# Designs tried in a protein design chat: miniprotein binders against q56419. Part 245

Target 1, 326 residues: q56419
Amino acid sequence: MEGRTLEEVQEEVFKRHGVLVPKKELEDLAKALEEAGLLLTEKVEARLKEEEEKLKRERPMRLAGLSYPEGEREARAFLEAFRASYPGEGEEARVLLMPHLEPSRVPEVYGAALAALEKTPPPERIYLVGVAHRPLKEKAAALPVPFQTPFGPALPDLPALQALDALLPFELFNTPLAFREEHSLELPLFFLKGRFPEARVLPLLVARRSPELGEALKVVLRDFPGLLVLAVDLSHVGPRFGDTPLTRTLAEEARRRDLGFLERLAEGEPEAALAFLGANPTRIDGVEVVASLLPLLRERKGKVLAHRLDLEAPTLSAVGAGTLVL

## First folded at step 18 (miniprotein)

Design i78
Fold by OpenDDE base, second read of step 19:
Structure i78 (fold): chain B 326 residues (1-326), chain A 105 residues (1-105)
Amino acid sequence: as target 1 above (326 residues)
Amino acid sequence: TEEERRFEWLFKYAREYLREGYESGNPEILRLAIELFKEALEIAKRTGDPEREALVLWYLAAAYLDMGDREEARKYAREALRIAEKKGIERVIAWAEQLLRELED
């Protein structure tokens, strides 16, 4: 066949859009085509464009009824339960580092985040920086649309987003499809919207470290003040993540790296935090986010409120999560 | 080879989708991971690489566990164990045995 294989098309679409089209769907499309490869790609691109057009209006909930309740009443009860799971008091946050792991796995860590938010005056806007689990066209991206939550839509701060875009050397509004399923924004946003219903949001994703993003945000934050939220997980260890089974030694190493990372951030030394991780052998999730936001994290002192290394026994694997206030 | 390249791509991104699915609990993402793992499995079978085959089977078991399908998880874990034992792949033996212990309770 002079055309590209279905596999090549699948890879190309994934690389370009961060979307995996099922092979079966590609096969069905190919059967309808006289020619494979380019024509198939064009049809796939057309469908994806339709999905992108939907995302120009709003980002619907994807995890409602799964990771959190869909109904507002139940969602409020959920928030209260999570807050109750953390016995401590929070501190006022200008920068909040919190997890994006499925909430039920680390409830007290989310509880600590809620505790911090209780001590934080309602911000006009929230800069929510998540981790791109899918490829982006650029190092970072934003989606300037309402994000649906059980508490109503989280509305974008368009002026601040536009100001940020103007200061970046790349198009900020790229790869909209990468936001469709991205939990690193959706899960934290549930808690943030529940606590600050009137705050506008800047939903940002980082795929690769972008020093330009941090410098641009530093300028934007001057004119558009708000709460900065880093939605990141910590170590990922065990067979699920391509590692050896969790042992005492591996758990100790994961905790050491997680806490060492967080404590250095709490001391206002983000470069030291990154240097401490080196090659990042325990696969701390938030490295690229922190590396992108260095200008905003420098010289800010804070406190680690919570940390957990959550074990999944069936796979002998664990994920680290933490809450840090600056 | 092209098949080797394809396998590595599938296996890499299947694990990434599995991670995303595990972290979010999103069954749609898990289904995508499963699809990629199944294709990787077929390549491993055709190329005669029992280590890759056993690994992929274990990850399939984990993915089905995440989906709440304990029956399919057991099936793939047992097959992973069988191949691993036959070929002396100690790492996968231990992982499959642990997964089966947790699935039998």
Scores: ipSAE 0.641, ipTM 0.868, lowest interface PAE 0.9, mean pLDDT 91
Fold by ESMFold2-Fast, scan of step 18:
Structure i78 (fold): chain B 326 residues (1-326), chain A 105 residues (1-105)
Amino acid sequence: as target 1 above (326 residues)
Amino acid sequence: TEEERRFEWLFKYAREYLREGYESGNPEILRLAIELFKEALEIAKRTGDPEREALVLWYLAAAYLDMGDREEARKYAREALRIAEKKGIERVIAWAEQLLRELED
């Protein structure tokens, strides 16, 4: 008897490493081996360790040629086209909330973010806070390596990252593999690097609310001032994200929910913003980020520059996106 | 049962990867979601659960649509509709009809 099925190997790897390997890939690997079971698990774990070691050196582009152009010239023209999609002027930002949704779905919202960045003095560093789309070993994580972009590598602010790590009750650099595919960092970073090519970055992911992260960041920002960016999407509604098909009424409710949330943040009232959303935090993935960063958002007044609800007719579903400056 | 537990586990993470693929536009993540949905589909077929089968088929249609493969999307949506109509699974009938309507040439 072989001891371990492909199903058991798949689930064990996921439990230990947070990586879900399709059974098809495990089947292909097993066919390349004379023996399966423990040997297959060891082979997969060795490959994951190799990927982890590569991520300790740099984070490659994953969405170049897909969500944005690979070449620098084409990337620059692409970025300027998004800026042109927003007819307004920006406002200076100390804190910027922007989406991480595929940019082609909400071009005016990214254009508004670019407008705000144009009015903002170049920061020495950017605290880029995204949402984890993979399990993290802790509530939050960072990856202290250069992130490749068409505009050159976004270099990590190692002293600021180390200061942050020292203040946290958990290891900050805890899940490198979670950063291998992470659009909530890569897509905003494309726009941020295009506007602030010399700024260093702190690429941060939040999986669950971490008040200790917000408290530590407040201390670090005092010693290492920079631009705070919350890269979050808003409402997720419809069959893609639940059982209720979108109607005109439900779409308008989602728009009001998004705007009510953003307006309260703009008044410097992040607790009121969270309370406004009520008991359903899963409708907006930014809830966990905002809840983690409360000390940085209180009493900072600002302005909502743009909001869109991206409607997808085939599945009667929608995702909200907005740009807020504080 | 163990098969029910495994179906729910696969279905949960397939939907999370589908959401990630939709939000990022990353075809590699969409392919991962498709493979996980196909694993879940085999369990639903083997256990004779037409509601789970029709539901997974609809998510496969949505995933192929996100991939830009309208032919595969139409194929899976039609199969979801066929099973849902035969078994009176009203929500999947409505979802599949809407998707097929939007896929009309």
Scores: ipSAE 0.798, ipTM 0.912, lowest interface PAE 1.0, mean pLDDT 91

Design i8
Fold by OpenDDE base, second read of step 19:
Structure i8 (fold): chain B 326 residues (1-326), chain A 105 residues (1-105)
Amino acid sequence: as target 1 above (326 residues)
Amino acid sequence: TEEERRFEWLFKYAREYLREGYESGNPEILRLAIELFKEALEIAKRTGDPEREALVLWYLAAAYLDLGDKEEARKYAREALRIAEKKGIERVIAWAEMLLRELED
């Protein structure tokens, strides 16, 4: 094994590709390679390359039949049920902040997003900006392929993606494997595709704040207008997230931070929203996304449509979710 | 030490995968988290760190709960509680007791 342990290889592959290869799989590969006289790293890289090649064609559904229905008819009924869970009316969105949490946990928040989409003229394209839950090679990435949904494939806007890439100081089309399982794109895309079946999509992930991304997108949006969607969750508190059990005090603090963040965004003051969070002790998920998109959020007035702090009782933990229109 | 470094890496990313799995409901991601936690657990046992051991056991219980495996969740929660009580780790005692109460109903 070139003097490296299986653990070192696993760690290296994770850091490089954002993929965790199971140790058992590495062991099996190592054993097979010992018999073949090949290096483990080469075999792993070859498998990863095969997976990357698949992702050059399309991004398949990973959460169909789990978080949402696989069948189109059932998926439409699902959308209607979620819309029904929000009793209010939406507003036209130029920018939509919505959650990427498992939909069943915060149905009315997704319902609020659907309500906003009902008041939004069908966009030609959707800039869908999610959170990278895995490492990226760069601060941000895009995957320029069709994303499968129950409503058919969400097709990429290649001209707009290319224009964006040309304006960034790094390669936008990096770390394709990070998109394979990323729910922060898949879950919101279900709702977006269901509402706007003809819209093209720019699936974007942010791992770290990139001011360059916001500036580049500002330019691209002039030539390629569309709906900007921030798919982000809010506070993560409790033992699941390395915190103390949810108390009234902790819940109040989480809500205060969530709402304070959203309200400042609604006022067109994204820098104030970030400053308000400080060290982000309740672990608001969307900080790096908002920090990357400051130029697009400044001076835009909007409205908070929904917020929920969803309790998971067995672990005394909670996750905040919200819907904001700008 | 190398073992300490490895533990910290495993424990960090196991929790991240647990979060991702919890948020998405993806059982495959949860299984990855479980794998990392199990390796972290073995290191904690070998190094004789009962606090880390108890913590990892609690997170394993949470992961199995997310998978819908209440039996395994109870097993790990009970073991977390046992170690925590033996060593006076109050935080983990409280967390394990609460998890067990919810798993028994």
Scores: ipSAE 0.604, ipTM 0.847, lowest interface PAE 1.0, mean pLDDT 91
Fold by ESMFold2-Fast, scan of step 18:
Structure i8 (fold): chain B 326 residues (1-326), chain A 105 residues (1-105)
Amino acid sequence: as target 1 above (326 residues)
Amino acid sequence: TEEERRFEWLFKYAREYLREGYESGNPEILRLAIELFKEALEIAKRTGDPEREALVLWYLAAAYLDLGDKEEARKYAREALRIAEKKGIERVIAWAEMLLRELED
């Protein structure tokens, strides 16, 4: 084992690749490798390299059969059921904020997003900005490959991605493995592809505040106009997220925080929206995304179409979700 | 200590993966979180920290509930409650009792 403990191998793999392999899996692999006479670290590195190479060709569905149906016909019916869950009319979006939380938890919120997409002219491309749930080598990343959906592959806008990459002070295509398991892109993309089957996509992840991303996107959007989608969840409260059990007071505070944030964005005041969150901005996944995209959000007025605080009774926890058009 | 550092590291990422598994509904990510919580649990036991032990046991119960394994969830919640009651860890007593009530038929 190269003179290293399993703990050291686990931590090194995580540091270098952002992949946390359980010690039990490393133990099982080490036992098998001992029988075959191979080195553990080399085997893990080889498997990760193989996964990374697969992601250079396409991004497969990971949540089909779980969060949405695998078949196109069933997926279409599923999408229409979500639209039906929202009683209101949509509004045209140039910028759309929508959740990436499991859709069945907040169907009215996804329904509101679908209503907005119904009123929006089909874009040539969608700038889909999600939140990294894996470490990225840089502040942001993209994966320039087809993303599979039940409605067919969402094709990358290669010219627009290339233009974006050229304007950034870092390599945009820097962490393919971070896209293997990424619901903040996959779940919104299901709805976006269902409504705009011909639109190409720029799948973007933000891990940390990147003002240079927002500045570059402002330039790219001028030459490659499209729909900007911020796929972000709002408040995370309760023991599940390391906080106190949810009470009626804490739930109302979370709703007030979410709505105050969204309303300030709707007034075209994204700096005011960030300031409003004050001491607890880390409890809203979208903070780093909004902070990165300031130049695209300033002076754009719009409307909050829906908001829901999804309550989970067993752990007295909640996640906020909303739909905002600008 | 090195073990305390490793506990905090595992516990942090186990909770992040639990949140990801809950938000996405992905059972593979939930199983990943469970294995990481089990590693953190062994450290809490070895270092003799009943508060951390009870807390990790509660997160294991929540993870198994998300996975749909009600029997494992009940088992871990009962163990969390047992340790929390023995050591007077009030917050975990409350959390475990809430979870166990939800697991009633």
Scores: ipSAE 0.734, ipTM 0.885, lowest interface PAE 1.3, mean pLDDT 90

Design i9
Fold by OpenDDE base, second read of step 19:
Structure i9 (fold): chain B 326 residues (1-326), chain A 105 residues (1-105)
Amino acid sequence: as target 1 above (326 residues)
Amino acid sequence: TEEERRFEWLFKYAREYLREGYESGNPEILRLAIELFKEALEIAKRTGDPEREALVLWYLAAAYLDLGDKEEARKYAREALRIAEKKGIERVIAWAETLLRELED
């Protein structure tokens, strides 16, 4: 059978590394090769390895100047504006659930998170658990490097990360390229770093539910106390997400599921929250994160501070976002 | 068929990248989504599946909307509408009409 097609190579690289290499780049690489397929894959892998080596030093900002200001002064003004968008007061958080949606879409939800952070004593470290929008080699991953922000680098807590890795049945430090573009960490981190400039961070991604992660974190948190942050969105409904256009009925169902999920979490019943969603027909993205962190969420009572179902009218679609304190 | 398999893969991950791009506002991710959708579109054209073609065209319109390119968004939305009307694909008609109305303002 003749050499792999460019498409097959693209699929393979994506599956293996969580990176989509543009077809044009593959074509250019292929032209430089006498043999296609395997040799092309090797060349692509070599290039990706170079990118991985860069990520061993730091994770640069990818959304600065787009989703948030790049400059520190402007970034501080941005934080203040978001805080101002939420008229309520926060509560002290040991666990914070907040969105990772583009901030301008749900400003008051991020404002509620900031309000909670105002009532929270500065933690020594933040366990930031995001959603992997790209494939991971393992169920979860961490990137043990500084994350750049307008407020300076968010430094990793290496001792705590190492302790976590030692307790997991898989290599925690996997799929570094999955972190390069992952907004589920970058966007929340902007707000967290702005509020707690001295806190170290454990940037974690979850692709699939890992009970082992929650159990390991429970142990690690005893020796390395800190703030746990779940950076998750809620329902995704409408044509953008392969659903019917947003109707009153669909919006009501999305809200029901979002609020029902958050309320059960607020009651300290995370298993009930997951059970309530069933097949998750409105596509709450936080399910795998919550399922992984059950040991840390059990019996913790808290409060839902904010919720929004944000409509995008042109596509008749909506995304749910919420802020929960435990 | 291999083409069917390829289409399903492209269409799946194009939508995932579109979601990621929409949520983050990252134009680079949106461009990746567009690339996959364009390849999916070519397969749909070759296989003669007007429903898939119309759907992909609508998603392309949405992706270009996210990029802030209203002109290209209108182009793809119009083509989606044309095919959907020709083949009686009611859901895509409604989606394309809505998108076009919002792009004219």
Scores: ipSAE 0.619, ipTM 0.855, lowest interface PAE 0.9, mean pLDDT 91
Fold by ESMFold2-Fast, scan of step 18:
Structure i9 (fold): chain B 326 residues (1-326), chain A 105 residues (1-105)
Amino acid sequence: as target 1 above (326 residues)
Amino acid sequence: TEEERRFEWLFKYAREYLREGYESGNPEILRLAIELFKEALEIAKRTGDPEREALVLWYLAAAYLDLGDKEEARKYAREALRIAEKKGIERVIAWAETLLRELED
C-alpha cells in the first residue's frame, strides 16, 4: 500500500487530473497490482495519460444509441421529429441559446432551436460554448480535434481556434480529459451538425467566468465570422439539485426566474440578466458562460422562442430549458 | 473530523455526477455516481449518522430510478424511509414517500 491509503490515492488523482475514481475500482486495481508487484498511482496515471493522448486525435461519441441514434438515417429521422414538436417557424439567429439537457425531456425546446437554425444562413463555423462538468486547469478550454457524430465528424476550425488561443492569457487547449464525457457539447452538436453539416466548430467549455474569453472571441469573430451558440440549461430545483422539494410556488418562481433572465438577454442587457438572478437558491446552469460572453451579448436584441420547466414527480424536481435567438 | 470531511467531499461529487447522468442520460456516469454514493453511505454508517445515511439512501434511490432499475430504487427509498421515520428526519420522510408513491403500479 505504498504508505498512502486508497482514500489518499483517490483524492490525489482527482486533485492532479480532475478524475474521480471510485474506491472500489482502486481496490480491484490495487489487488491486481499487489499480485503483479506494481505501483497503484503510476498505473492509474498511465491509464489517464493514454486516454488523454487518444483525445488529442479525436473525440468519439459517448451518447450514440442512448440520447440519439447511431445510424445517420435514424439520426436524421430523430432530428426531424424534434423539429416537428415545435409549432413555430423560428427566427434567424446570430447568437443562439439552446439547452444541453437530455433532449427527450424538452423536445419542443430543441424543436425551437431547430426552427431557428432553419431560418439561419449556413455559417462557415459554429462557436459552441458549453458548461464544464469536469474541473478545468484554466477558466475555459477547447479541444481542437474532430468530434464524431452520426452525420460524420464535426471538424475543428483550426485557424480560428489558433487565433483565439493567441489572444488569451492562458493555454486554450489545457484539459483534454474534460472533453471525454461532456454532454453540454455533444448533445447540441448533434442538432447543429445535422442542420449545418459543412460548418466547422470551435468546441469551448467554460468552468468559471472569463471576461478575457469574451473579449478574445469578439476579436476572433470579426476575422472568422460564425454562429455563436450558448449551450446552457436554466433553473435546477428540487431535492436532486438541492434541499427544497418542488411546490407550485417554487415552480412559478423558477419559471419567472428563467423567463426574466432570457427576456433581459433578448433586450441586449446581459448585465441586467445577471443582476436579475441575484442571490438565489435556484441555480441557472450557464451563468458563467453568459458572464464570460458579455461583449458578444450587449445591445443584441432578439426573441425567446420557447421555454419549458421539465417536472419530475418522483423526486419533486425540475429543470428549466429555453431557446433564445439574438 | 477527517471522516466528516471525506463524506462531504464524496457526497458533493456523487451529486454532481448524478446531475450529469440525469442531464445526459449516460448510464456509465449514473453508475459512477452510485459507487460514490455507496462509499459515502459506508462512512455515514460507520460514523453513526442517520441523517446522512437516510439522505444518501434517497440519492441512491434517485440514481437507480434514472437507470430504469425500479426495484433497486424502491429498495433504497424504503430503507431511507425506515431510517428517516425512526429518527424523525422529516425532509427525507417526505422525499421517500413521494418517490415510493410515484413508483406504484
Scores: ipSAE 0.768, ipTM 0.900, lowest interface PAE 1.1, mean pLDDT 91

Design jj1
Fold by ESMFold2-Fast, scan of step 18:
Structure jj1 (fold): chain B 326 residues (1-326), chain A 107 residues (1-107)
Amino acid sequence: as target 1 above (326 residues)
Amino acid sequence: TEEERRFEELFIEAWELLFLGYDSGNPEILRQAIELFKEALEIAKRTGDPEREAAVLASLALAYYELGDWEEARKYAREALRIAEEKGIEYVIQYARMLLEWLERLG
């Protein structure tokens, strides 16, 4: 494709079919889609334009009835069941790392996060940093609208978002459509809103390493103190992620990578955590989030509360998840 | 037509669910995507639209691949390729061949 980047190809595939595909197949698939695609492209673009307009008012629930219950009463019981799945006590968090993987796969990991929230004084605001699963126009983005949950809308912290936008070298509110279907924000937010119903939220997505985001957030957090939440998953291994079928040895390697990464973060050494992954390469989707937020993670000591490598027997694949308090 | 509009609604929603299920790791969402694709497939067959039929069959193949049902993935990918080759639907030919190559590497 003349003059195109892989990100531009992913954007075209997303626009035509609403799907991101693995990197190694993008060039052939993008060419095929261009050759066929006038009707589908026009229909998808029309729908995306309509959805973008809706996102100017609010962000509706997408995973209600799929990953969590729609009703407030049922949602409350569901959340408490996750807390009950973790037998330990939490620790107070100023920074919380928690997963965004389907909660039913790692209930004890989400339970550990809930335990930490129980020990944490209610924050006035939550900086919720997830991973972009769709292309962003910039390295990071935010959406300054109410996010619907079964516990009521999570309201945006507009003054803090505006302060953050003013400090960044790019427009923060740059890709509303990336938030339409974003589980890395929606799933953690379900648990956070259930525990801190009065907290306002800064919903942030990171697509690529943005040190300017970390520097700006360090400044904003001094003027607008709150809970920082990194919603990230750990190792992605197996054929579902472009690798060979999972073996006991590869699973053990993934567990060591995840725990070595988390333990170095718990020591307040995020550069050491990233260097550890460089020596033991992995497909951890949280790397770009951690790399962006270095100024907020340095010299903060804490504790790994839970970790699990969850096996997908049908796909011979696995995803790691953990809860870390700093 | 109403049937064409319904096909487009089902197809778009199924792909959105496929993406969500794939990235969140929720197999129930993948199964819901499969059901919507199957509804879209019946419309494509009934309206005699081979391009839409082939596209849905290739989509079902990917959904079953992500679910780990490699036998169903192969069946749908082969059927998509058969129609796409007969009708010269190049993007489906490329897609179906890609999926069959992935499945072959799995053994």
Scores: ipSAE 0.707, ipTM 0.862, lowest interface PAE 1.1, mean pLDDT 85

Design jj10
Fold by ESMFold2-Fast, scan of step 18:
Structure jj10 (fold): chain B 326 residues (1-326), chain A 107 residues (1-107)
Amino acid sequence: as target 1 above (326 residues)
Amino acid sequence: TEEERRFEELFIEAWELLFLGYDSGNPEIKRQAIELFKEALEIAKRTGDPEREAAVLASLALAYYELGDWEEARKYAREALRIAEEKGIEYVIQYARRLLEWLERLG
């Protein structure tokens, strides 16, 4: 395509052909298949019960061989290649915001997270907060089992998890099956375990804003200090997410929105960061996580290390990703 | 039956992978879902279950569309629509027709 940018090609396709929303089509077909009894059968219910039972022992790798190498030696080389993608030095993190998007799409952003981890003293535990991509019975959940990685199992911090559970008005360990297929924990954990092999983890998912979670975590972190990691993606723009087709103007607006959000978090003003998104027609995947963790983010100053809006040509869409140290 | 059990296992896992691939943005996971759908399709054809066959074909059409493979998407959508129209499987008719209309506009 001589002389044509990806954005120019995307704009031309939209002008000729209109738009289809792939996520909505997938969800609508899945719903129809559930109603037809092809996705929700007695056998499926039995299988889910069996899988839930297996999750009482450990959480196996799902993305090994797909998003990262299965073998330890190959996994270490892979991780170092991501670090090499970021030319900066990094900064010490007490709170780290990093993406959970497919790493190969934003290697420099994961590299920036790795640079920050290199400057951070090894924590005894990591509070890893991701975004639920499947329904939870409550606003948030955790799974108190070893999570397998190519670097060995990431062990749960059971005393800290029990302390957290005791402070919440709901059962923390409420939806084990939501963790079976959850990239927002597995992908960041790969990088975190590679850098801090001895750290225990609190794997936490947020489905809806839970101020109770933030307040409880503030108390637990006092008694069980550790690294807080927010594994969140930024702007989701274009037809894939129920928005208008991506144009140069909309892409620049998304970049400005992501950076404005991150810079306000870096100033220790998370309420201002949420307000900045305003009547914005794009969504940020991490809004519910940030809104839940307000007490932990206020008055913490830091620095945005990296940001990228990754273009997705087949869907005329893009996803933003960033690394922020607080 | 054993084949019905194998179909269900493949079909459900394929849909789980399709959502995982879509949510994570990893096209290789979507390709793995496609291979599982193809195995499920062979079972549906062999056991003579037109609803399961039409359902898998519609699923394959969407999965290929998600990868930008419009030729394969069109192929599977046409097969899904043919069977669904013959057997009166309304939800498949709706989804296959919608996808074909979109693919026709794309050329």
Scores: ipSAE 0.578, ipTM 0.778, lowest interface PAE 1.2, mean pLDDT 87

Design jj11
Fold by ESMFold2-Fast, scan of step 18:
Structure jj11 (fold): chain B 326 residues (1-326), chain A 107 residues (1-107)
Amino acid sequence: as target 1 above (326 residues)
Amino acid sequence: TEEERRFEELFIEAWELLFLGYDSGNPEIRRQAIELFKEALEIAKRTGDPEREAAVLASLALAYYELGDWEEARKYAREALRIAEEKGIEYVIQYARRLLEWLERLG
């Protein structure tokens, strides 16, 4: 596998064998439309420049009214309903892995995360690590501004962010626009802010493996202790993701991949978890996050609280989600 | 013009929602993208802009494919291809043909 990404290999194989990869087609068409001046015009460039300037002051809600309620009262009831969807009790977390998939698809998995947060002492700060869904100029990025939520703004931990930036070989605050529409931060943050309204946040995105990020975070966490949250979805299977239509066998394989990955993380063996996925390249969108955070995950034992492979019947596709406490 | 500005607003927002809906897995966001594309399509038809019309039709085809509605995807892809071939809009020809080939193989 030299010279090509695992994603590129998967895309080529599936295209040759008669499966369209919708995200690749969306990206290719969007790029062609940009080049034609239909998606990237002088007016759009000016709007993006204005939005980039606004992001220097705050990050507004994008998914309010779409994935969660806009009003505080309704948001509280929504959060309580998600907690109620999980019948079990939580376990204290020093590290929490939770999904960033649309919450309504996996309410019991978010409920398990809420249960864990109930058993966790309120942290002074949360290190929220999501997956970049837009290109970053560097391997990772952060945005040091308040993130709006229905529960009030989640304030950035500026001293901890500055300490992190100082330890990295690249500029941490490098791609503000990547945060404009980033559900892997916004959706977990909704639940985290609802449970820990006083906690400050380090909103971090990982695009590519950054071992230097994990090493720097290990140092920063000693001076600025807090809750580490990995916002990671699990298996992506079916035509939406370049596979054939979901079958019972494919679904069982995906569940085994998800649980095998989570169980190895729960044993404090993140390298073994990554190796387990080696036969199933890019099936889990959080691989780069886990690979970046190895120093923080080694020798930490914990428990898988919930797992679900959620079927999207019209697309014959599924996405896995889980809650893991370490 | 005001219609040109409105087309741009609708088309850009629809594409932003399409990506957001794809990545987050929220089908309601994707359905909202489709409604915005349909509004943009009406403007392109009224203003007689075949490139914008073909672009929106190709976008609708991919949006419906992403929702699993392969019949609507095929319908919009065929119409996009028809206009693109008449007007020589190469990038739309390429994307519409590719999508139609995959829909044939699926079924």
Scores: ipSAE 0.652, ipTM 0.826, lowest interface PAE 1.2, mean pLDDT 87

